# Ledger of designs, part 132: miniprotein binders against p81326

Target 1, 226 residues: p81326
Amino acid sequence: MLHFGGFIMEINHISKILEKEREEYIRNKVEEYLKQGFSKDDAVNKANQSWRTYIGHRIQDVIYNLLKKFLKDSGLKVTTDKALNNRNLPEELDKVKRLIAINYGEYLFLPDADVIVYKVENNDIKIIAIISVKNSFRERRFETTYWKLKLKESPVTSHIKVFLATPDKDNEISYKCPNGKPKKMRIILEYELDGIYFLKEDFEETEKAKHFGKIVEDIIEISKKL
Below, E stands for the ipSAE of ESMFold2; O stands for the ipSAE of OpenDDE; V2 stands for 0.75 times the mean of E and O plus 0.25 times the DockQ between their complexes.

## First folded at step 15 (miniprotein)

Design G44 (at its last look DockQ between E and O 0.80; V2 from the best seeds 0.76)
Fold by ESMFold2, look of step 15:
Structure G44 (fold): chain B 226 residues (1-226), chain A 83 residues (1-83)
Amino acid sequence: as target 1 above (226 residues)
Amino acid sequence: SEEEKKIEELLKKADELLYEAEELAKKGDYEEAIKELEEAVKLLEEALKIAKELGNEDLIKLVEWMLKLLKYLIEEIKKKLEE
């Protein structure tokens, strides 16, 4: 059964809502850095970097809590890579961690999986999807596609859907062919990933590029096939 | 879980009010939309109180976000009324 969630549909305002916190956050951080002995220019630069990290975590938290709430009635559970990196994992989360980890010989790494959706059936765990949350694409533009390709290498993980969720405030991937020219980043991300979910209204919608409000029904449909 | 069931009912009612308010706003019925959103805020304030009594950090964060969203929408619709 597909259920409409007004709160998840209205997430497109998240960047504007969180931006209202920016001025006070920056002011407080500049004062903190000045107290530590940094120059005014350095303090401002550090405060702006701190803000970008802070807002990324805030967006991830909102997405996590909304998905946890709106997927629960469909028997789907949600966790985060932060929770999976705890030293004393509950048995259920330890199983989730092992089911998404990638083996590099002597090393074991988790993919870029800010949010993980899974289900439990008869004490068995099936990973449905991982969602990478990116506020900007200035660094590691294709890291999420790398992890999708690694997950496809094994029949045990090849079913896992890999999604990207982004406000894309600067329109870095919002359109396939802006001004008539293909945007390489958008084209490659859309080709390689299972979906891109935008946390804003203004973007070019395709079968794979959608408003974030559709992610709940998409995940539920995928889970029925597994 | 009795308290958690109460929170779930409050969130469901608030979600329905949000949906109704957005439909009203699409029709230009801004004062009616604000009234529905303010009712949803009251339900979420009750839900937040219960979530804090439970110490459920995930529910607290969820409800705090929902309240922030509703208050933002109320402000935006009020701006349209002044136009």
Scores: ipSAE 0.714, ipTM 0.883, lowest interface PAE 1.0, mean pLDDT 88
Fold by OpenDDE base, look of step 15:
Structure G44 (fold): chain B 226 residues (1-226), chain A 83 residues (1-83)
Amino acid sequence: as target 1 above (226 residues)
Amino acid sequence: SEEEKKIEELLKKADELLYEAEELAKKGDYEEAIKELEEAVKLLEEALKIAKELGNEDLIKLVEWMLKLLKYLIEEIKKKLEE
């Protein structure tokens, strides 16, 4: 059993655990916005928007920290796009940043890369995988797919695996064809991405759609082929 | 560092206890499962203390999440005992 196997498997509870913080968070934010001069309705709306952003970051942080710890013994390293948004980067991170950049002719832009897994061999950096973390699919539903396709266009980045990790609390992509009706988003994401990893138990498992507990093994296996 | 190694050892033990607790709970041994989880909480609290002393924000966040998880599981199992 992989070290921290229990904690990886029990990630299924992440949505319920973090949701317990919602009431207090909303109350505090509403109060803050009221003090700023917003109306009650505006304050509530802004608080709810803030919560969506907040909870997304919290889930991302949990995944980042888990992966960082689980992959450490295999010699793999983990960073985030946020860490790369600094002017003065260490040499290693500067190289990582350059190796995930997408060419738009006159400009280079970074894909959305919530978590980046890479290895260092003989001072050379190899990017292994990018993990996009999404709590909900209300906005930017196919953004991760776009970045996968863009990365595939360059021989520099074409080898980079792109994964999606989500609790999918609203069951938007948990099943491919519930009640005989195809879920377009699930089908497209599964087709275009290298894998979808669920932070829950109730989903349709396929070759590409797996429980989050499988992601560490999959990443390690990929890393051995690079 | 020596402190980081200590944290890793504590986390490993906590993970083992969590696994054991899960197996116990599956068998209906809820009281024993809770005891294992409570022990794991103690280990994580020690790990958290060391992580804070080191100022390692990533480890702090990791351990805090693990603590939240264990406490949640304890609560859920306690609910089952009351049924």
Scores: ipSAE 0.782, ipTM 0.913, lowest interface PAE 0.6, mean pLDDT 93
ESMFold2 (binder alone), look of step 15: mean pLDDT 87; pTM 0.843

Design G45 (at its last look DockQ between E and O 0.93; V2 from the best seeds 0.75)
Fold by ESMFold2, look of step 15:
Structure G45 (fold): chain B 226 residues (1-226), chain A 83 residues (1-83)
Amino acid sequence: as target 1 above (226 residues)
Amino acid sequence: SEEEKKIEELLKKADELLYEAEELAKKGDYEEAIKELEEAVKLLEEALKIAKELGNEDLIKLVEWLLRLLKYLIEEIKKKLEE
């Protein structure tokens, strides 16, 4: 059995586990906003917005910590775009930041990359993969594909694998041709990205669309080719 | 460190218990599956104490997630036992 394989394979329950927190979270946030002087309607709206941000960050944290733990023994390191935005970066992380940055003339921007996997060989850093974690696709539906295309424009970054990780609770991209009708968002995301990893059981599995539990083996195999 | 190695051992044992519990649940042995998961919870609670003593926030978050996962699975199996 692969080390920790059982725990990572059970991540498919993440949406159900986190949704149990929603009601209490909303109650607490509404009360907090009422204490700040907001009306009831404004407090409820602000609490719902806060929940959307909160659950997205919770999923990112779980993925980051699982990958950090599961990839450690394979000599692979994991960081986040949040860590790369800190001031006074250690030299290693400063190099990681420079290796994924996109050049816009006088300006240099990081792609929207929630989790970054890299390795260090002979004092050199090789970026293996970037994982974008998305809970919903209603806004910026193709943001991840945009960053993949930008990374492909340079020989320095063109090797970087770009993955999407999502619970896709509302089935926005779970099936390629639901009811015989092609789902453009799923088809385009699968075509352009290097992989989509679902944090749930029910979706159309393909060579690029897999259960999240497979991501560790995939990353390790990719790293061996680099 | 030696303490991090102890956490690693506890996580490995908990993962083995999870695997055994899944096999038991497939066979319909729900009470035994719950017992295995409850033992895994005890191991993770021990791992959490050590992670907190180390002040390792990443390990704390990881173990807290794993605890929530196991407790969720216990609740789901208890539902099947009552059916």
Scores: ipSAE 0.640, ipTM 0.860, lowest interface PAE 1.4, mean pLDDT 88
Fold by OpenDDE base, look of step 15:
Structure G45 (fold): chain B 226 residues (1-226), chain A 83 residues (1-83)
Amino acid sequence: as target 1 above (226 residues)
Amino acid sequence: SEEEKKIEELLKKADELLYEAEELAKKGDYEEAIKELEEAVKLLEEALKIAKELGNEDLIKLVEWLLRLLKYLIEEIKKKLEE
C-alpha cells in the first residue's frame, strides 16, 4: 500500500473541490471586466476563459506537489517547465532543461512539461518522465502526443516517458468505445502516450489507462530501469 | 530536518485517519468518520504551521490542499448524515 494511499485516492474529488470556487471567481472577474469597460456578455465570456486557465493551473499545482512529496523518499526529484524558464538556473535544473530539449535544427525548444520527474545519480541527471496535466480537452487535444513523438525522435530523449493526468470531467477520454462508437481521442492518446492517469474512478481501465494513484509506483519502477 | 520529519509524521497519521474514516463511512458510521477526519484536520493544521515556519512553499501548498480535501469530505459526509 502506497504511503498516503488515502490522500491519493481522494484526489478524485479535485474537480468538485475546485469547482466550489468558481462562482466567486467568476463574479469577481466579471466585476473587474465591467470596470474595464466591457459589456456584460463580454465580461462573462472573459471571466469563464480566465477560470479555465486558473483551474488548470490549480490542478497542475496539486499534481506537482503530490508527486514531489510522494517521490521524495525514492530519491526522485520533480520540477516544472515554468521553473526552467529562467535565465539563471542552478546547474541541476540547467541540465534538466537541456535533457528535455527538442531539436529543431537551429533551435532547441522545450516540450510542454507541466511536471518533470528526474533522478540524480553520480552527478548525472536522468530524465524519467514528463507529466502533462489537462483539465479539459477543448483545445490542443493532441499536443501532448506531439511532444511524445518529438521526444522519441532523439536518442537523448527517446527514453523519457510521457504521461497524461486528467480528471476528464466531461468524459472525453474516459472510455474507448462508449455505445460501440470509438472515441478517437482516447484511442490515439492511449496509443501514443506511455500512460493516462485519471483523477477519477469512472473510467475504462487498461494497461495504459490507470487511476492516478498508480503513477507514483509506475514512475519508481521506470526509474529503476534507467 | 527535524521539522520536516515532524511534518511527515503528521501527514502519515492524517492519512491513516482518513483511511479509517473512509471505512467507517462505508459502514454507515458517519459520525465517527467525521470525528476521525476532524482529528486529521488538526494534525494537518499543525503541519501547516510548521511548514510556514520553515518557509517551504511546496509543503505549504500541499498541506493546504490536503486540508481543503479533508474539509470537503467532512462536508460530504455531513450531507449524508442529514439524509
Scores: ipSAE 0.747, ipTM 0.897, lowest interface PAE 0.6, mean pLDDT 93
ESMFold2 (binder alone), look of step 15: mean pLDDT 87; pTM 0.847

Design G46 (at its last look DockQ between E and O 0.91; V2 from the best seeds 0.00; counts 0 for: pae E 1.7 > 1.5)
Fold by OpenDDE base, look of step 15:
Parts: C-alpha cells; structure tokens; sequence
Structure G46 (fold): chain B 226 residues (1-226), chain A 83 residues (1-83)
C-alpha cells in the first residue's frame, strides 16, 4: 500500500537533521538581539527560545507535507489550523473550520489542530483526525488532551480522532514505567488520546503508542469507517 | 498534472533506492549504499526543479526535506565507512 516506506521510517532522524541548523540559527539570532540592545545573556536566552519555536514549526511542516502527500492517493485531504485562520476561506475549508469548532456558549473556538485530516464525499465533509505535533513537553503538557476531551463533548465532533506526533527527544513519554516508576504524562496522554505516534525507534510500543510510520494506515482505516 | 505525476514517479524511485541502500548498509556494503542514495538525491533534485516550476510550495517543502534526509543518511553512512 504505502510505497514510501523508506522515507516514512527515516523520519526518525528529523530531530538530528534539524538540529544541525541550530548553531547557525542561534548565532544569527543572538546577533540580531544584540543589535536590538539586549545583553549577551538575554540575547542568548531569546535566541534559544526562538529556536524552540522555530524547530517546532519545522517539524510540524514536515509532518504536514508528508501526510498530505501520503494521504492524497486515498482521497483524503489535509489542512492546518493556520490555514483556517483566514477571513475569506474557500467553502470547503470554511466547512472544515465549522466542523472542528468547539462550543463555549456565546463563542466557538478551534482546538489546536496542527494537522487536520478530512474527506469529502458527496459534497459532505467528514473530519477524520486532528494531529497535534509536539517537539517537547516543557509547556502545555496536557493541552492536546484538553482538546480531545472538549471534542468528545459534542456529537458533532466526538468522532474526531486526536493524535499526538512527537520525536520525544527528551524521552518524556517514550516509556510508561521506566525503572518501575510510572510516567504520569505518558500514561495520561495514552489514555486520553486516540494515539501517540513517535518519530523515533526507542519507545515503548502499545496499542495506542506506535511509530509514526503507522499513522497513514491508521488514518485510512478510520476514514473507511466514517 | 503530468508534471505532478513525474514528481511522484521520481519520489517513488528515490524511495526504492533508499530502501535498497538501507539493505546494503545493513550488509555492510556502505559504498554501494552511498551510490544508491546519491542517485536518489539526483532524482529528488529533478523533482525539486519540477516542483519549483509548478510553484507548488508544499511539494517544494516536501522534496527539500527528503533531500535533507538523504544527504544526512549519506553523511552518516560515510562516518561508518571511516570507522
């Protein structure tokens, strides 16, 4: 089915590949911040923060592009929350936006949805999955879980699968009970989410915790049931 | 489009070469693995050219990533060859 097995499997190197850009990026940003009048220490700290944001977006972009390509042949479509943040949306994307919106009474808000997978059948849109991409879990550790729970509260959105994709470079959620000690974050995320997909090989595999290479197949299978 | 089909063909061939290279590397045939990957790079470079001509930003980004990946793998295999 998936002819791109090699490329998908080699996603494991994404963190290392992108990390090669770090030194140059940091140097350039430090210089920029120094020119803005920041101290050396402040410039370095700001540069490092900028890098974390930058690398997160880069990983997200890679995942988006891979999924878009690999799901295309199955007739599935992919978009992002960023693409939905426009006043003038094509009809299709406007429908997608409405179908993932969460009701807060007087307001509708979108969940964090780095990648949105949907299908169009007979002019009807069905949302299949939302994929959150996280490089690290330093901040907002359970944000994806929050959105999953919120989506479950409505019959309109309750069917939407929520996945987490991560390289987990710091091994924060790679194992459930390393050294006999439960990793609270891994256990909760695995319990609450529909799946965790790792962009690495060194992790504890379970029914819900899989290698990223499985995500395409899983999404296609889910799409057939909708 | 015809151009998109060409890109897909190139990507497929590159993936096949990657797989072959991986198998070669597992056997210790690092030099041949590198050759296969270098050929894959050439295919992706062609794909990138076509993608740029089409102005398809997503395809450009995809192919660019894949190129980085292949180049990285080549470097890693070269390191093993030197060990």
Amino acid sequence: as target 1 above (226 residues)
Amino acid sequence: SEEEKKIEELLKKADELLYEAEELAKKGDYEEAIKELEEAVKLLEEALKIAKELGNEDLIKLVYWLLKLLKYLIEEIKKKLEE
Scores: ipSAE 0.720, ipTM 0.886, lowest interface PAE 0.6, mean pLDDT 93
Fold by ESMFold2, look of step 15:
Structure G46 (fold): chain B 226 residues (1-226), chain A 83 residues (1-83)
Amino acid sequence: as target 1 above (226 residues)
Amino acid sequence: SEEEKKIEELLKKADELLYEAEELAKKGDYEEAIKELEEAVKLLEEALKIAKELGNEDLIKLVYWLLKLLKYLIEEIKKKLEE
């Protein structure tokens, strides 16, 4: 296992750990929305929507900080699309932004790249991978595959690996054929993406579907070939 | 920086204690496992203090999450001790 292998082995509990915050979070948000004039039913619905956004960001923060720590000694750097959207970017991050942007004719947009791994050698920047972090697949189920396809369309970005990281606590993509029926979402995501990394133990492992802890070794190996 | 190296050392020691605690828990030595995890919590609390003094938001977030993880594990082992 890795340098911080004890911590990575227990990351599979991330949804359970964060869920302990839910009750207090919901209570506080309902009170906030009631003071804004929403009905009780609307306040509860808005609080639940807010929780889903909150927990997704918290999972992304955990993954970002762990990858930053695990990849440091291999000469790899990590940033986020949020950091790249700041107005006053340092020169290094401005270069990263330019290298990942997708051309839409008159417009230039960043892909939805929650976490970005890159390498710096003598001021030369090479983007290795992006990681999309999804807590649930009830919404925007194939957004990550769209960005993979767009990155493949340009020789400047076609080398960039696109990974999905997820706890998938509701088993929406954990198995290819549960109860004998093909899961379209799992099959398409695994086919189109470069890898799916699960933050749990109970999933069907394949060459592309692995425990999250393997992502560090995979990224390091990819970086050596670029 | 030297402060960041201190945080790194504290995190590595805490990770070692976590490994030891998991081994103890597998043997059924729950009281000892909790002791090891509580020591790891103390190391992470020191790491958090240093990270806050540095104003390093990424380290603060990392250490805070690791503290939540250790507290979760202590609670789970305490449930087994009650059984």
Scores: ipSAE 0.507, ipTM 0.778, lowest interface PAE 1.7, mean pLDDT 87
ESMFold2 (binder alone), look of step 15: mean pLDDT 86; pTM 0.836

Design G47 (at its last look DockQ between E and O 0.94; V2 from the best seeds 0.74)
Fold by ESMFold2, look of step 15:
Parts: C-alpha cells; structure tokens; sequence
Structure G47 (fold): chain B 226 residues (1-226), chain A 83 residues (1-83)
C-alpha cells in the first residue's frame, strides 16, 4: 500500500549510518578551527560540539525530505519552522505560519516545530501535525509537551497532532519501566503527545510509541478525518 | 514535469530492488542481494543527476540520503559474505 515502503522502514539504521561520517567530519572541522586561530584543544572541543549540532540537523533534514516525498502523493504538504521564519513568505506559507502561531498577549510566537504537515483544500489550509525531531534529551526535555499543551488551549489549534521523532540512541525514553522503575520522561511524553516515533529498532512499542515508518500511514489516516 | 516523472520512476524501481535484496539476504543469497543493491544505486545516481539539473535541493538531499542508505546496506552484506 505504501509507496517506497522499503526506504522508509530502513530509516531505523540512521544513527549507525551517520556515525560513519564522524571521523572525517571531526578531522575537517578541527582543521577549520585551527585555521581560525584556535588552539588544538579548543579546536577539538569545538569540533565535537559542531558534530552534535550537525547530526541533529542531518536527522531533521532526512525526516523532512522523506515525509515531503512520501506524503506528496496523498495531497499533503510539508514545511519547516525555518522556512516559516524567512522574510517574504509565499501567501500559502504565511497562512500556515498564522495558523500555528501562539498568542502571548502582546506577542505571537511559533511553537518549536521542526516539521509541519498540512493540506490545502479550496484555498483553505488545514494543519494536520507538527513533528519535533530530537536527537537528544540532554536539554529542553519537555519542550514538545509544552507546545502540545499550548496548542490544546485554543479551538483553532487543538486539532493539531503533535509528534516526537527521535533515534533516542542513549535510551532516555525507549522503555516505560526500565529496571522496574517508571521512567518519568517517557511516561509524561507518551501521555501528553499524540505519538512518539522512534528511528531505531530497540524500544518498547505501545499504541503511541511506534517505529517511524508508521508515521506516514498515521498522518494519512488523520488527514482523511479532517 | 517529464523530468520529475522520471525521478519518481527511478525511485520506485530502486525501492523494488531494495525489497528484493532484503529477501535474498534473508535466504543467505548475499552475492545476488549485493547485485540488486548495486543496480538500485545506479538508478539513484541517475535520479541524483536529474535532480541536480532541475536545481531541486529537496530532491537532491532525499536522493543523497537514499544513496548513503543503500551503500551502507551493501557494506553490511559484504561483511556477512566475508564470514
């Protein structure tokens, strides 16, 4: 049923595949920082920090491009929060931006959404889902749940599904009760979000916690109800 | 466009070859699985060339990822063959 199913299912290897780039990336980045005048120790530290940022963006790009392609045949469109922050937005994207903005009195802010899925029907735009892509939970652990709660406060945005996509290589949220103890972060994220989609094989699957390959089918089904 | 339809055709054929290669690898037919994946790589290289001619950055990034995926799979199967 799903077009390109083999490609989407193999995404669970993404961390292993991208890790093979690490050695060359670090070497090239160290050379760049040395050329900028940093000491060898500082260049190495900066290169490692750069790698963590690079891999996060790389995973986000892969997810964005896969979803854009796989959802296109179902009449669904995909954009990013980066695209929505550009000046001179096309009218369509300007409407998308306004439909997800959250009101804070004098201020309007976009939620921290990495990928946004929407459809266009008769010049009307309907936001289907936002997907937060997290490589690590070392910082801002519950940001995605905060944005879900804010979107639920208004009837205009309460229908928007909020998903989390993660390789979770360090197993921070992969299991609900590791060693018999409830993992607070996994329990809260699963309770509050509409879904957690893992980009790896080894995790505890539940009704809301699934392999990333299922996200396309889930989004398509949701869009048919709207 | 005609170019975009060609890219879609190439991606579909490459995905079919990936499926066939996975089935062959499950049976232990590693050399044939590698041949299927190498053919899929050639199709994706053609798709990448067309995407670059179009200047479509999103398609370029997509195909580049798919190439990395297939090449990684080839390496993993070659490791099994050498055992």
Amino acid sequence: as target 1 above (226 residues)
Amino acid sequence: SEEEKKIEELLKKADELLYEAEELAKKGDYEEAIKELEEAVKLLEEALKIAKELGNEDLIKLVEWLLKLLKWLIEEIKKKLEE
Scores: ipSAE 0.668, ipTM 0.869, lowest interface PAE 1.3, mean pLDDT 88
Fold by OpenDDE base, look of step 15:
Structure G47 (fold): chain B 226 residues (1-226), chain A 83 residues (1-83)
Amino acid sequence: as target 1 above (226 residues)
Amino acid sequence: SEEEKKIEELLKKADELLYEAEELAKKGDYEEAIKELEEAVKLLEEALKIAKELGNEDLIKLVEWLLKLLKWLIEEIKKKLEE
């Protein structure tokens, strides 16, 4: 049994747990925006938008911290794109940043990489996986797919696995063909990405669509092949 | 560090207690499950204290999440006891 097996399985409740903070968060933000001179309606709208951003970051942080802890014993390291957005990076992180960069001719840009898993061997860094964390798919539905395809275009980055982790609270991609109707987003994401990991139990499991609890094992297995 | 090892030990024990609590809850032993979870909470609170002393933000955030999780589970099981 993987260390912290119980905690990994209980991640299924992440959406419910974090949603408990919503009412207080919204109230506080509304008050803040009212003080800034916004109308009540505008304040509410802004607060709701702020919540969406906030809850997304919270989920990302949880996943990051869990992966960091669970992968530590295997010698794997974890960072985030946010950590890479500094001018003065430690040498290790600077190397990580360069190894995930996408070439656009005159420019190098980083993919969206909520979580980056890498290993250090003999002072060399090997990027193993990028995990995109999405709470909802209302916006930028195929952004993760775009980055996967871009990473494939270079021999430097083509080996990097790209995973999606989501609670999919609105069941947008939990099933391929609910009621006999194909879910375009699920089918495309599953086809293009290396894996989808659900922070819930109610989903259609496939070779690529798995429970989040499997991600640690999968990453470790991939790391052994690099 | 020694402190980090202590945190890891506490987290491991808490995870074991969580597993036991889940098994108890499956059997309908909700009161016993709650007791196990409450013990796990105590372990995590100790871990949090150490993490704060170390100033390790990642560990702090991790343990805080785990605490929220356990407390939520306790509440959910308590609801089942009242049914």
Scores: ipSAE 0.687, ipTM 0.873, lowest interface PAE 0.7, mean pLDDT 92
ESMFold2 (binder alone), look of step 15: mean pLDDT 87; pTM 0.840

Design G48 (at its last fold request DockQ between E and O 0.70; V2 from the best seeds 0.73)
Fold by ESMFold2, fold request of step 19:
Structure G48 (fold): chain B 226 residues (1-226), chain A 83 residues (1-83)
Amino acid sequence: as target 1 above (226 residues)
Amino acid sequence: SEEDKKIEELLEKADELLYEAEELAKKGDYEEAIKELEEAVKLLEEALKIAKELGNEDLIKLVEWLLKLLKYLIEEIKKKLEE
């Protein structure tokens, strides 16, 4: 068992556990918006939108802290998109930023990389993986795939594993053929990405589509091969 | 530091208790599983206190989530026991 294996085996439940906060969060937000003078209908819509932002950010933060802790004893470091966008970067993080940035002529952009895993060996930095956290696929359905394809275009970034972590509560990508027809989004995401990790129990498991609890072991194994 | 080492020891012991509690629950020993999880919660509460005294925001967030996880598991096992 991995160090902290007890905690790791239970982390599939992140979204379900955090979802229990929804009712109280919505109630408090509706009251806030009503106090600001919004109608009940507007307050409810705004509260639901606020929840989507909150829960997405909350899941990302939990994943970041878990991976930071659970990968540390394997010599792996973890950072975030937000940390890399600070104006005063330590030298180490500045190198990480340069190693994942995508060139668009006059412009340089970071891929959709909520969480970045890397290691440092003899002052050399190797980016192991990036993890995109998607709470919903309402818009920008294939954004993570786009970034994987862009990373593949350069020898500097082509080795970087691109993972998607998602609760997929609405079953948008949970099954390959849910009604006898192939689900385009699931098929393409699984084909192009290096892995999809579900923050729930009910989905079609494959070699690339796994329970989120497997991500720690998978990243460690990948890091040993690089 | 000694405080960082203490937090690590508390987390490791809480993890062991969680592992043992899951094995007990698989065997249907729900009351014993709950007792072990409640002990793990106490260890994490102490870890959280120390993390707050250190001002280590990442550890605070980690331990707060681990506490939420353990309390969720206790609730789930209590439902099985009531049945």
Scores: ipSAE 0.749, ipTM 0.897, lowest interface PAE 1.0, mean pLDDT 89
Fold by OpenDDE base, look of step 15:
Structure G48 (fold): chain B 226 residues (1-226), chain A 83 residues (1-83)
Amino acid sequence: as target 1 above (226 residues)
Amino acid sequence: SEEDKKIEELLEKADELLYEAEELAKKGDYEEAIKELEEAVKLLEEALKIAKELGNEDLIKLVEWLLKLLKYLIEEIKKKLEE
């Protein structure tokens, strides 16, 4: 078993590491938008928006790649919703896509599924977990909760665990009741989701709120019960 | 593949070195910790080369991240040595 224990634990630095790229990224984007004819103020605003999207994708990619590697020896596979957004999918991924779909009557829609963990047994696919990756909670605070609840409504998807992974840079959900005041978002997310995994050390640990380093073990354990 | 096995071995060794470096740093042996991390960087650079030869984009991205991580840790420890 590749003991990537050290590499997983050191994920705590992800925010600081990626933030070092911000200045150069912003500068380059501002220049790009200026060349497109935007004003300086508009260019800066657009660059900042672009950065938020970019950094989110970078964190997601890191988590995806780590999980893919760490879960490989256990026979578990990892994909992303982005990989499923293709017209011509391999049979395996097409099945994965169908098994996470949510029924809205006349329509099937996919939940936000940044990372999808599944296993293949005897050509049958079992979805184990969906992991939502969020850098910040400024937008769509309860979107992951919505998808968890929707998945729970169907016997086809009710077994799928939904996890949130976040560095929580702004300490929006790191503590339940800092200074005696309840953090609504932390309480609701912890209650509704199957787990929250922090890409940092400074947080209130509970049964459901854990360090990201525990996610691999938790997923493997869940997979054995499926 | 043989190349995949080699990459896995390199990553495992790099992880071991990282663990050792962390323990050294906890003891205040910062110079030795840096040496271990620098060796780990070399292993990851080799892994990256092989991953690129294989064209495995996921593995390339993983190793690139790990390299950034190790380099960051080296820098942080160096700051402590200057303190």
Scores: ipSAE 0.762, ipTM 0.901, lowest interface PAE 0.6, mean pLDDT 93
ESMFold2, look of step 15: ipSAE 0.707; ipTM 0.883
ESMFold2 (binder alone), look of step 15: mean pLDDT 87; pTM 0.843
ESMFold2, look of step 16: ipSAE 0.692; ipTM 0.874
ESMFold2 (binder alone), look of step 16: mean pLDDT 87; pTM 0.840
OpenDDE base, look of step 16: ipSAE 0.762; ipTM 0.901
ESMFold2, fold request of step 19: ipSAE 0.712, 0.741; ipTM 0.888, 0.895
ESMFold2 (binder alone), fold request of step 19: mean pLDDT 87, 87, 87; pTM 0.847, 0.843, 0.845
OpenDDE base, fold request of step 19: ipSAE 0.716, 0.715, 0.715; ipTM 0.886, 0.885, 0.886

